# VH-VL binders against Chromatin structure-remodeling complex subunit rsc4 (rsc4), part 5

Target 1, 111 residues: Chromatin structure-remodeling complex subunit rsc4 (rsc4), of Schizosaccharomyces pombe (q09948r6to116)
Amino acid sequence: HNAPFDKTKFDEVLEALVGLKDNEGNPFDDIFEELPSKRYFPDYYQIIQKPICYKMMRNKAKTGKYLSMGDFYDDIRLMVSNAQTYNMPGSLVYECSVLIANTANSLESKD

## First folded at step 18 (VH-VL)

Design n4 (from k5 with heavy chain S108T)
Fold by ESMFold2, fold request of step 20:
Structure n4 (fold): chain C 111 residues (1-111), chain A 124 residues (1-124), chain B 107 residues (1-107)
Amino acid sequence: as target 1 above (111 residues)
Amino acid sequence: EVQLVESGGGLVKPGGSLRLSCAASGFTFDKYWMHWVRQAPGKGLEWVGHIKSKTHGGTTDYAAPVKGRFTISRDDSKNTLYLQMNSLKTEDTAVYYCAKRYRYGSGTYWFDPWGQGTLVTVSS
Amino acid sequence: SYELTQPLSVSVALGQTARITCSGDNIGSKYVHWYQQKPGQAPVLVIYYDSNRPEGIPERFSGSNSGNTATLTISRAQAGDEADYYCQVWDYSTAVVFGGGTKLTVL
């Protein structure tokens, strides 16, 4: 069930996630591209034990760290869980993470 | 570390042209919008324009005083932002800053980082 | 088209409290960011989202925003606080708007 890692499918999934829009129709991929800044959100790193973002996922793909597509989808789930742990329901980041989760779950079910 | 370094400023006559560069490092340059902000000597900060990331269409927008005269471009393979300034006026004399917008937690942005700035002087 | 107004200058005695205002129509509905700029340097963010400090900014810098006025407060003013200060708002409806800047002089 855990398909081997496929760089082409990785790119397709990530492009779909990066292309998502919030409820006002605005792109929000910038929020998840890099980890929250320690200069502005140092408490994030006290609360979140395993930080992950799109930049790190791209680097893991580039350096052969993903052995399966499931490993990649696990990182997406981790990113969503982190967002929902640090941010309150109803906040921008929380609600954007719900959109990511819905899309990723749909794409994974098709793999 | 995240860094922006401008270059290409200098003295130019009215009606002339000048090209500014901004070298970026330490972040995923091609995934972010980039901005130019200027400051005339002894005056306040003035937004000049921006260029979107490729994934957001790569399009530009400009403040009214420079629209049609200035062109913002980017080369993502070199992590470099450009400002082409044509038909320069004495009112364009300013320090020009390259800046990256930043946010987390809301729809509002601030600029971080800023470059050191490069001086453009338009004078006869 | 949205405008922010700051006083041109503010003076404060060493060790006293400085208050720099930023006025705008219903600015209290917006998040306000503040920059410090020393001569020959790029602006440095000192307050974001009305009242939060970046790491490394002393707690004597504080901010508030209500109604039509946002205020940057610098308690126990030091000689090194002498600088220009800018307020800024941003959202999708107003884009970026800077205040005109305030020169803080520490006496």
Scores: ipSAE 0.591, ipTM 0.879, lowest interface PAE 1.6, mean pLDDT 93
Fold by ESMFold2, fold request of step 20:
Structure n4 (fold): chain C 111 residues (1-111), chain A 124 residues (1-124), chain B 107 residues (1-107)
Amino acid sequence: as target 1 above (111 residues)
Amino acid sequence: EVQLVESGGGLVKPGGSLRLSCAASGFTFDKYWMHWVRQAPGKGLEWVGHIKSKTHGGTTDYAAPVKGRFTISRDDSKNTLYLQMNSLKTEDTAVYYCAKRYRYGSGTYWFDPWGQGTLVTVSS
Amino acid sequence: SYELTQPLSVSVALGQTARITCSGDNIGSKYVHWYQQKPGQAPVLVIYYDSNRPEGIPERFSGSNSGNTATLTISRAQAGDEADYYCQVWDYSTAVVFGGGTKLTVL
């Protein structure tokens, strides 16, 4: 929960998340790698006040912005909450975010 | 700024070989599939093939006319995509584009961005 | 493999409405994307997910998709709309399927 940030553990958790597949066996990490394009989804940035994606999490880890593992898990929860705020339940992105949340919660409980 | 820049096009004889490069910048290149699309002069767009991200196994697939003659590769440390073209035929004459697939909110993709294209002319 | 069929050419009078069709078996169950391509340039996306416009594409461009036909509609056609137009779907049995392209001529 409040453990000090550990880059090795960060890498293990993030690799587990980016390796997830939906129930049809399709990878979906590309959806969460970068923020939605302003060219196609400009209203995303009117609705979502604190955008976050995997690319940003890697940069925060690299530049020492995570002080604890809890800070990292909070960003994962933020990413999931953003996905569930912008997208309707039952949509691809929403349902993929549920898979992310379940995996992250399981990993955090063991951490 | 997301950008793709092709290079390496030129004139080559039938049966010859040519290697194209595509320099990428402004996105996490190693996390995305990359594609080649070609367009013969005065003709339509034709998908050539793709290479998956390393995370997805890094494997390739090709359109039937180029299978066994073309090889797609990538160097993630240089953010560069390659197309090795062997046993070239006159029907391979085209502008070759590299392209990144994009989606959000569905299981279907379009291409964004495209490179500017590089011309390959196969002529005796 | 899956095929998309477009008319080779369409003509429209200046200020009138152009319709460019893309036909495919059960295309209405797929999302269709449309590109505009001017000579010597890479394609530019003008419609995605059947009917959505990227930022900067004017509202006179619209799209629809049902049954076996998707349609790109350009109202109040301008000289600058003269270009080639391609429909595209993603068929996961292969990476991409493009239509053959339609040359739009503004008279």
Scores: ipSAE 0.606, ipTM 0.883, lowest interface PAE 1.5, mean pLDDT 93
Fold by ESMFold2, fold request of step 20:
Structure n4 (fold): chain C 111 residues (1-111), chain A 124 residues (1-124), chain B 107 residues (1-107)
Amino acid sequence: as target 1 above (111 residues)
Amino acid sequence: EVQLVESGGGLVKPGGSLRLSCAASGFTFDKYWMHWVRQAPGKGLEWVGHIKSKTHGGTTDYAAPVKGRFTISRDDSKNTLYLQMNSLKTEDTAVYYCAKRYRYGSGTYWFDPWGQGTLVTVSS
Amino acid sequence: SYELTQPLSVSVALGQTARITCSGDNIGSKYVHWYQQKPGQAPVLVIYYDSNRPEGIPERFSGSNSGNTATLTISRAQAGDEADYYCQVWDYSTAVVFGGGTKLTVL
C-alpha cells in the first residue's frame, strides 16, 4: 500500500482483472467497466455511498490522483465491497467480485 | 449522454458495395462489444453480427445470410464501428442499427443504446 | 438455432388489457427482454429480466415468464401504446434472438 504509484504496474494489474473469466469461462469486465445504469438500477445510488468502476480508476491514474499502489488497491477493494453490498451472495456480480478480490489480493502480496 | 449515430446509408444496385459507420460517444467504446441489427421494411428485427472488444479477442461473428459478404470492423481511436457490405442483394434492403449490449445483474444482455438507424435500399 | 414465436397482431380496446406472448422451448429458463418500437424509431426497452421496468416505463407494463411462454401485459391500454413489440433472449447458449414482433392496435 506504501509502494509509490507506478503506471506500468497499474496497467498490468488492471489488465489482469479485466482479463478474468467467470466459472463458465465467460469474461465479465463489462459489469465493472462503468457504473450501473441509473435507468435500470436507480436504487444502486441510494445504497452505495462511494461508487467506483474501472473507467473511474483509469481516469484517476491518468490525472495523477493515485499517490501509491495502495490507493489503487483500496479502490479495487471498494469496488468489490460495493458489489457485495448491492448484490446477493451467489449472484453473478457478487461471485465475480470474489474472483476480483482474490486476484487483487494475490497481486498486491507480490508488490 | 451515451449516443450512437449511424451514417452511410443510401440507394445501391444489386452486386454493389456500401460502407456504414457508427459514431459512438459517452461510454468507453473500446471496452464493449458492438453489434449491427437490421430491419427490412415492414419486417422484424434481425441480428446481423458483432465485433468483440480487443480485450476479448476483437473477433467477429455474423448471421448466416450475411456471412462472407459483410465485414464488421472498429477503430477504437475514433470511437467508430463499421459495416462493410459487399455483393449486396435486394433482400439486404433494411434500416441498419448499431447497438451496444448491456447487462448488470445476470449473464444475459439487452441492447442499450440503439442508434437511430440508416436506410440501405438495394434495387435495380 | 433457437427461435421465438410471437402472434403477428393483437388488438385491444382502449382501457382494456393486452397480452402479447413470446413462445420458445424452455423459455422459462431464460431471461426475456421486451422492446416497444414506434414507426420510424429505434426500439425502446420496456421490460428486462422477464418482469423489471426501466425508469420511466409506466407500471401498466408488466411481464412474466414460465414454461414455454413469456408474456408482456399492458393494462389500461392507451392510444400511445400502439406499436410493435419484440421479445428477445440472449444467454451463453444462444446468440441474440428476437421474436418476430407483434403489432398492437388500440381500438
Scores: ipSAE 0.701, ipTM 0.896, lowest interface PAE 1.2, mean pLDDT 93
Fold by OpenDDE, look of step 18:
Structure n4 (fold): chain C 111 residues (1-111), chain A 124 residues (1-124), chain B 107 residues (1-107)
Amino acid sequence: as target 1 above (111 residues)
Amino acid sequence: EVQLVESGGGLVKPGGSLRLSCAASGFTFDKYWMHWVRQAPGKGLEWVGHIKSKTHGGTTDYAAPVKGRFTISRDDSKNTLYLQMNSLKTEDTAVYYCAKRYRYGSGTYWFDPWGQGTLVTVSS
Amino acid sequence: SYELTQPLSVSVALGQTARITCSGDNIGSKYVHWYQQKPGQAPVLVIYYDSNRPEGIPERFSGSNSGNTATLTISRAQAGDEADYYCQVWDYSTAVVFGGGTKLTVL
């Protein structure tokens, strides 16, 4: 968690996460690639105070905003938390977020 | 802002070929499915086909009327969607739109936004 | 193949309510999306997931879906609402399916 940020490790972890499949065997990385559109979810940003997505994480990695791998995993946890806050349990997005969380936790434990 | 801009339309003879392009911007192009939809003059919207994102296998599907003649491809490095049209028929005359898929869940999706379209005229 | 049926045309007096139907076999079990298209323009999404309005779409636009019929309702019709309207679904067998479109005339 306190290990210095490693771009290679970042890429490996992100690849593992975006490669996940939902319960139907379908990829779902597109759901978390970008922030929910205000066009379709106008109340999202009233509820979620710190929106985060894969695109933003990649940008943070690229621009040196991550000082440690822990910082990156914290953003993953934030994304999961946001998804589980806004979406109902049992929904696709919620269940996908659970998969992300479990995978991220597993990967982080190996760091 | 998400933008889609089609190009490559024009006049072709029956049996001819044409390649359309759709330049995408304002979103992570390689993460989304892209579709082609066409509209014959004075007629309704007709789905042409789609290409999935890389993580979704990058596979394509086509409407029956164009299957075997049209090919959808993408160059993610250029944020560009293509529609290769071969063996063109007069009934292929239409405005061709590229459209971005949007979904929030499973079982359905819609299109937003649409490009402005490019006109393809197949005539002798 | 799955098909959607729309009336060819619907007329509505200015300020009145227009209803455009989209019929399909058990369409109520699907999510229906609606697009508005004005002459010479690309389609614009006005309803998604049966009854949701994208931001920027007036409250006058509403949608419902049950049984074999989805309905786009436009209350307090304005001249600017004159356009073609298309319903759309996704179907496992047919992929993307559009209705034939309905021309709405505002009188």
Scores: ipSAE 0.788, ipTM 0.930, lowest interface PAE 0.7, mean pLDDT 95
Fold by OpenDDE, fold request of step 20:
Formats: structure tokens, sequence, C-alpha cells
Structure n4 (fold): chain C 111 residues (1-111), chain A 124 residues (1-124), chain B 107 residues (1-107)
């Protein structure tokens, strides 16, 4: 999307994503809130070259790093890609990332 | 670095009240469940209760021994977890730890890290 | 309520292997986490998800879980391993459950 960055829209999109629930009806935003801990995933940063998470996205939004809504959606896609690269298909995190992707795509198309 | 620092412990008489605080830093506090765990002198770890994140409903749960007497709350704007303890009993004497929930997936979770704890002594 | 049972104490000679058990009904269907606590200190996670080690935890520490028993194994025991060890699970009905703790003595 080529629309200028809109903080209000950003918040709406993020709220929608954060509000998602997995197939069991449980929230899972905390999984994507921060980068995977090296304490538990020491190989993550050897595999994932451009780590990104909600916290970082919010920081970019706050500090004016997003010039367009497309920039934000690109980060969402990156986060999804990272999740699907590091996690096995069928895993919870992988499936959650699919939900994020679908929702983000839907929202982006409506912008 | 994630840090948890408990405070508010001290000496209190049976039937009294005390409020503990846990100052959190190094992570997005409002997005995570927080727990209280206590340890009586010379005894084992005992779960006290938890409070969920706002996006997870913000609800609380407590161990049976403290239900109705203890209340867990949080001020996300201050990155602070609280434990309000009323109607204190001698058996509530313990070091009280705050702990951050960690999970990667559904179902189970563990605590990492733990604060250093604050001592609560209930004695006449 | 769900309960976890640990032996009160376990002794191990230096350089030998210690095994600390944690028993619970069908505990093998749960994920077990282990914490080490040294005197005057807060607990430290040493095993999560039955058999995973956090970064910084020596490979000497391992975990397994099957049937009704989870086991923390400490190979090549060192003096610094002397501590209390607690197992922990999550249960739908009881929420967080800790074992009673095991004091490991290194001889």
Amino acid sequence: as target 1 above (111 residues)
Amino acid sequence: EVQLVESGGGLVKPGGSLRLSCAASGFTFDKYWMHWVRQAPGKGLEWVGHIKSKTHGGTTDYAAPVKGRFTISRDDSKNTLYLQMNSLKTEDTAVYYCAKRYRYGSGTYWFDPWGQGTLVTVSS
Amino acid sequence: SYELTQPLSVSVALGQTARITCSGDNIGSKYVHWYQQKPGQAPVLVIYYDSNRPEGIPERFSGSNSGNTATLTISRAQAGDEADYYCQVWDYSTAVVFGGGTKLTVL
C-alpha cells in the first residue's frame, strides 16, 4: 500500500492483530510481542536475518520510521515470514502467523 | 535485560494487611502474565496467583490458601505488579517472589526470570 | 488438586550422576519445568519443556518425562550443583503446581 503512514490506522490494524485468537480460542499476541529470547532460541538469530516483532513495530511507529502504511505491512509480512521460517508447519506459532497474515492482508486491502 | 524487583515486605501482625509491589523492566510489561510465588522459611515454592495481560482478559487466579484474602493487580502504566494481602495469617510468612510468565506455544508455561523476593513476616 | 511429589533429598558424589524425580499422575502428558535454588537466592530455571536447557545452563543438566515420573539428571556433579530443585507444571484445574523440592547434596 502506498498510502502515507497513518498512526490511527496503525493502531487499528495492530489492535486487530493483537486481538486474534488461535484455533483453541486463546490469545497469542504475546508470542509475537518481543523477539524470541536467545535464552531459549539460541539459533534463531543465525537463521533469521531480519528479526521483527510488535514491540519494534510500535517503536518504529512512535519514532516516525514508517513513511507509509505499506512499510508497516511489510514488517508484518516479515514477521510472518520469520515465524514460518523458524517454526514447523502445523505448529502453533506457524498457524498463528497464518492468521496474522490473513488478517493483515484483509485489512490492507481495505485501506 | 528483564528485571523484577519486589518491595513492601515487612513485619505485620495476624489479621493485618500488607501490599507488595514488583517493579518490572526490560520488557513490554503490559503484554505478559505476571505471577506471585511464595516460599515459607525452610519450605518449598508455593504458587500464590497470577494476573493475565489485558489482551488476555486481565483476569486473576489464586491458590486456595489465599483466595478471598489476597488480590493481585497491576498498573501497566507504571510497569508494576501488586499483591494486596489482607487478613494475614502466620502461615503467610514467606519470601514472596514475582515472576514473569514465559511461553512459546499453547498450554504450559514457566517462570523466567524471578525477582529476588521480599520477606513478609506475620507474627504477633 | 494436582500434586507433584519429589524426594526430600538426594545425595551424589562429586563427578557422579544425580537423578531427581518428580512424580505426578500422568505427568508424562504434561510439560515439566525445573528450577534450581541455592541458599538465599531466587529460583533459577534449569530445564523447560521436559528436556530443554536455557542458554547458560550446562549440558550436564538434562530432563526427561514419561508416564508418571519426570526426572532431572545432573551428570558429573559439581559442588556448585548443591541446591534445592523444584519441578513445576501447569494444570487446568490447579493452575501452577510445584513439587515439594529436593535437596541435592554433593559429597
Scores: ipSAE 0.885, ipTM 0.947, lowest interface PAE 0.5, mean pLDDT 95

Design n4 (from k5 with heavy chain S108T)
Fold by OpenDDE, fold request of step 20:
Structure n4 (fold): chain C 111 residues (1-111), chain A 124 residues (1-124), chain B 107 residues (1-107)
Amino acid sequence: as target 1 above (111 residues)
Amino acid sequence: EVQLVESGGGLVKPGGSLRLSCAASGFTFDKYWMHWVRQAPGKGLEWVGHIKSKTHGGTTDYAAPVKGRFTISRDDSKNTLYLQMNSLKTEDTAVYYCAKRYRYGSGTYWFDPWGQGTLVTVSS
Amino acid sequence: SYELTQPLSVSVALGQTARITCSGDNIGSKYVHWYQQKPGQAPVLVIYYDSNRPEGIPERFSGSNSGNTATLTISRAQAGDEADYYCQVWDYSTAVVFGGGTKLTVL
């Protein structure tokens, strides 16, 4: 979308995404809060060229790097894409990323 | 770099109280579960309890030996984890470690890194 | 409550292979994590999710888990491997569970 970046809207969208539950009813925001640790996923950064996470998005919002809401949604799509690239379908992280994508798409369409 | 630094340990008499702190840095503290693990001198690792993140309900759970006497809390604004220990017993003597929960899949998690721990000695 | 059982001690000759077991009911259905602890130091993660090594942990360390037994294997044992080793799982009823620990002596 071409709407200018709105910090309030950003917070609302992020809260909605953070509030998502997996298929077992458990929250999973912690999985996407920070980038995968190189300690546990040394190959992640060989596979994923543009890592992104919630923490980074918040920092971008705080520092004025988002010019539009579209820029933010693009980062969400990137995060989802990264998750689905690195993780196998049916895995927890993959399935969680699907939920994020669906919710983000729904929210963006209403903006 | 993730860092955890425990403090507040010391000598206390049986029946006394003590509050431990764990200062966290290098990660979004308020988004993660935090745990306490203790180790009596010459003994093994023993889970003490945990506190969930706010978005996960912020609830606590404790091992049977400390339930009713110990309370885990957190101040996310200070990136600090606490362990309030009341009605201390000699068997509570141990090095107390704070630990960050790490998970990727479902159904399990581990701890990394561990703090260096703080010694609590309960003795008459 | 769920319990994990480890041998109290294991000895290995220098350069040989040490195996430390961690037994629990249907532990193979759980993920097991292993920690190394040297005297006077905090525990260090050496294996997570049964068989994965954190970056920086030597390839000499490996893990397996099936049935009722998880195993930490240390090949080509070095003097520096002498330490206590603990297995750990998560359990629905008990939350975090540690094994009793195994003292590994390198001869």
Scores: ipSAE 0.883, ipTM 0.947, lowest interface PAE 0.5, mean pLDDT 95

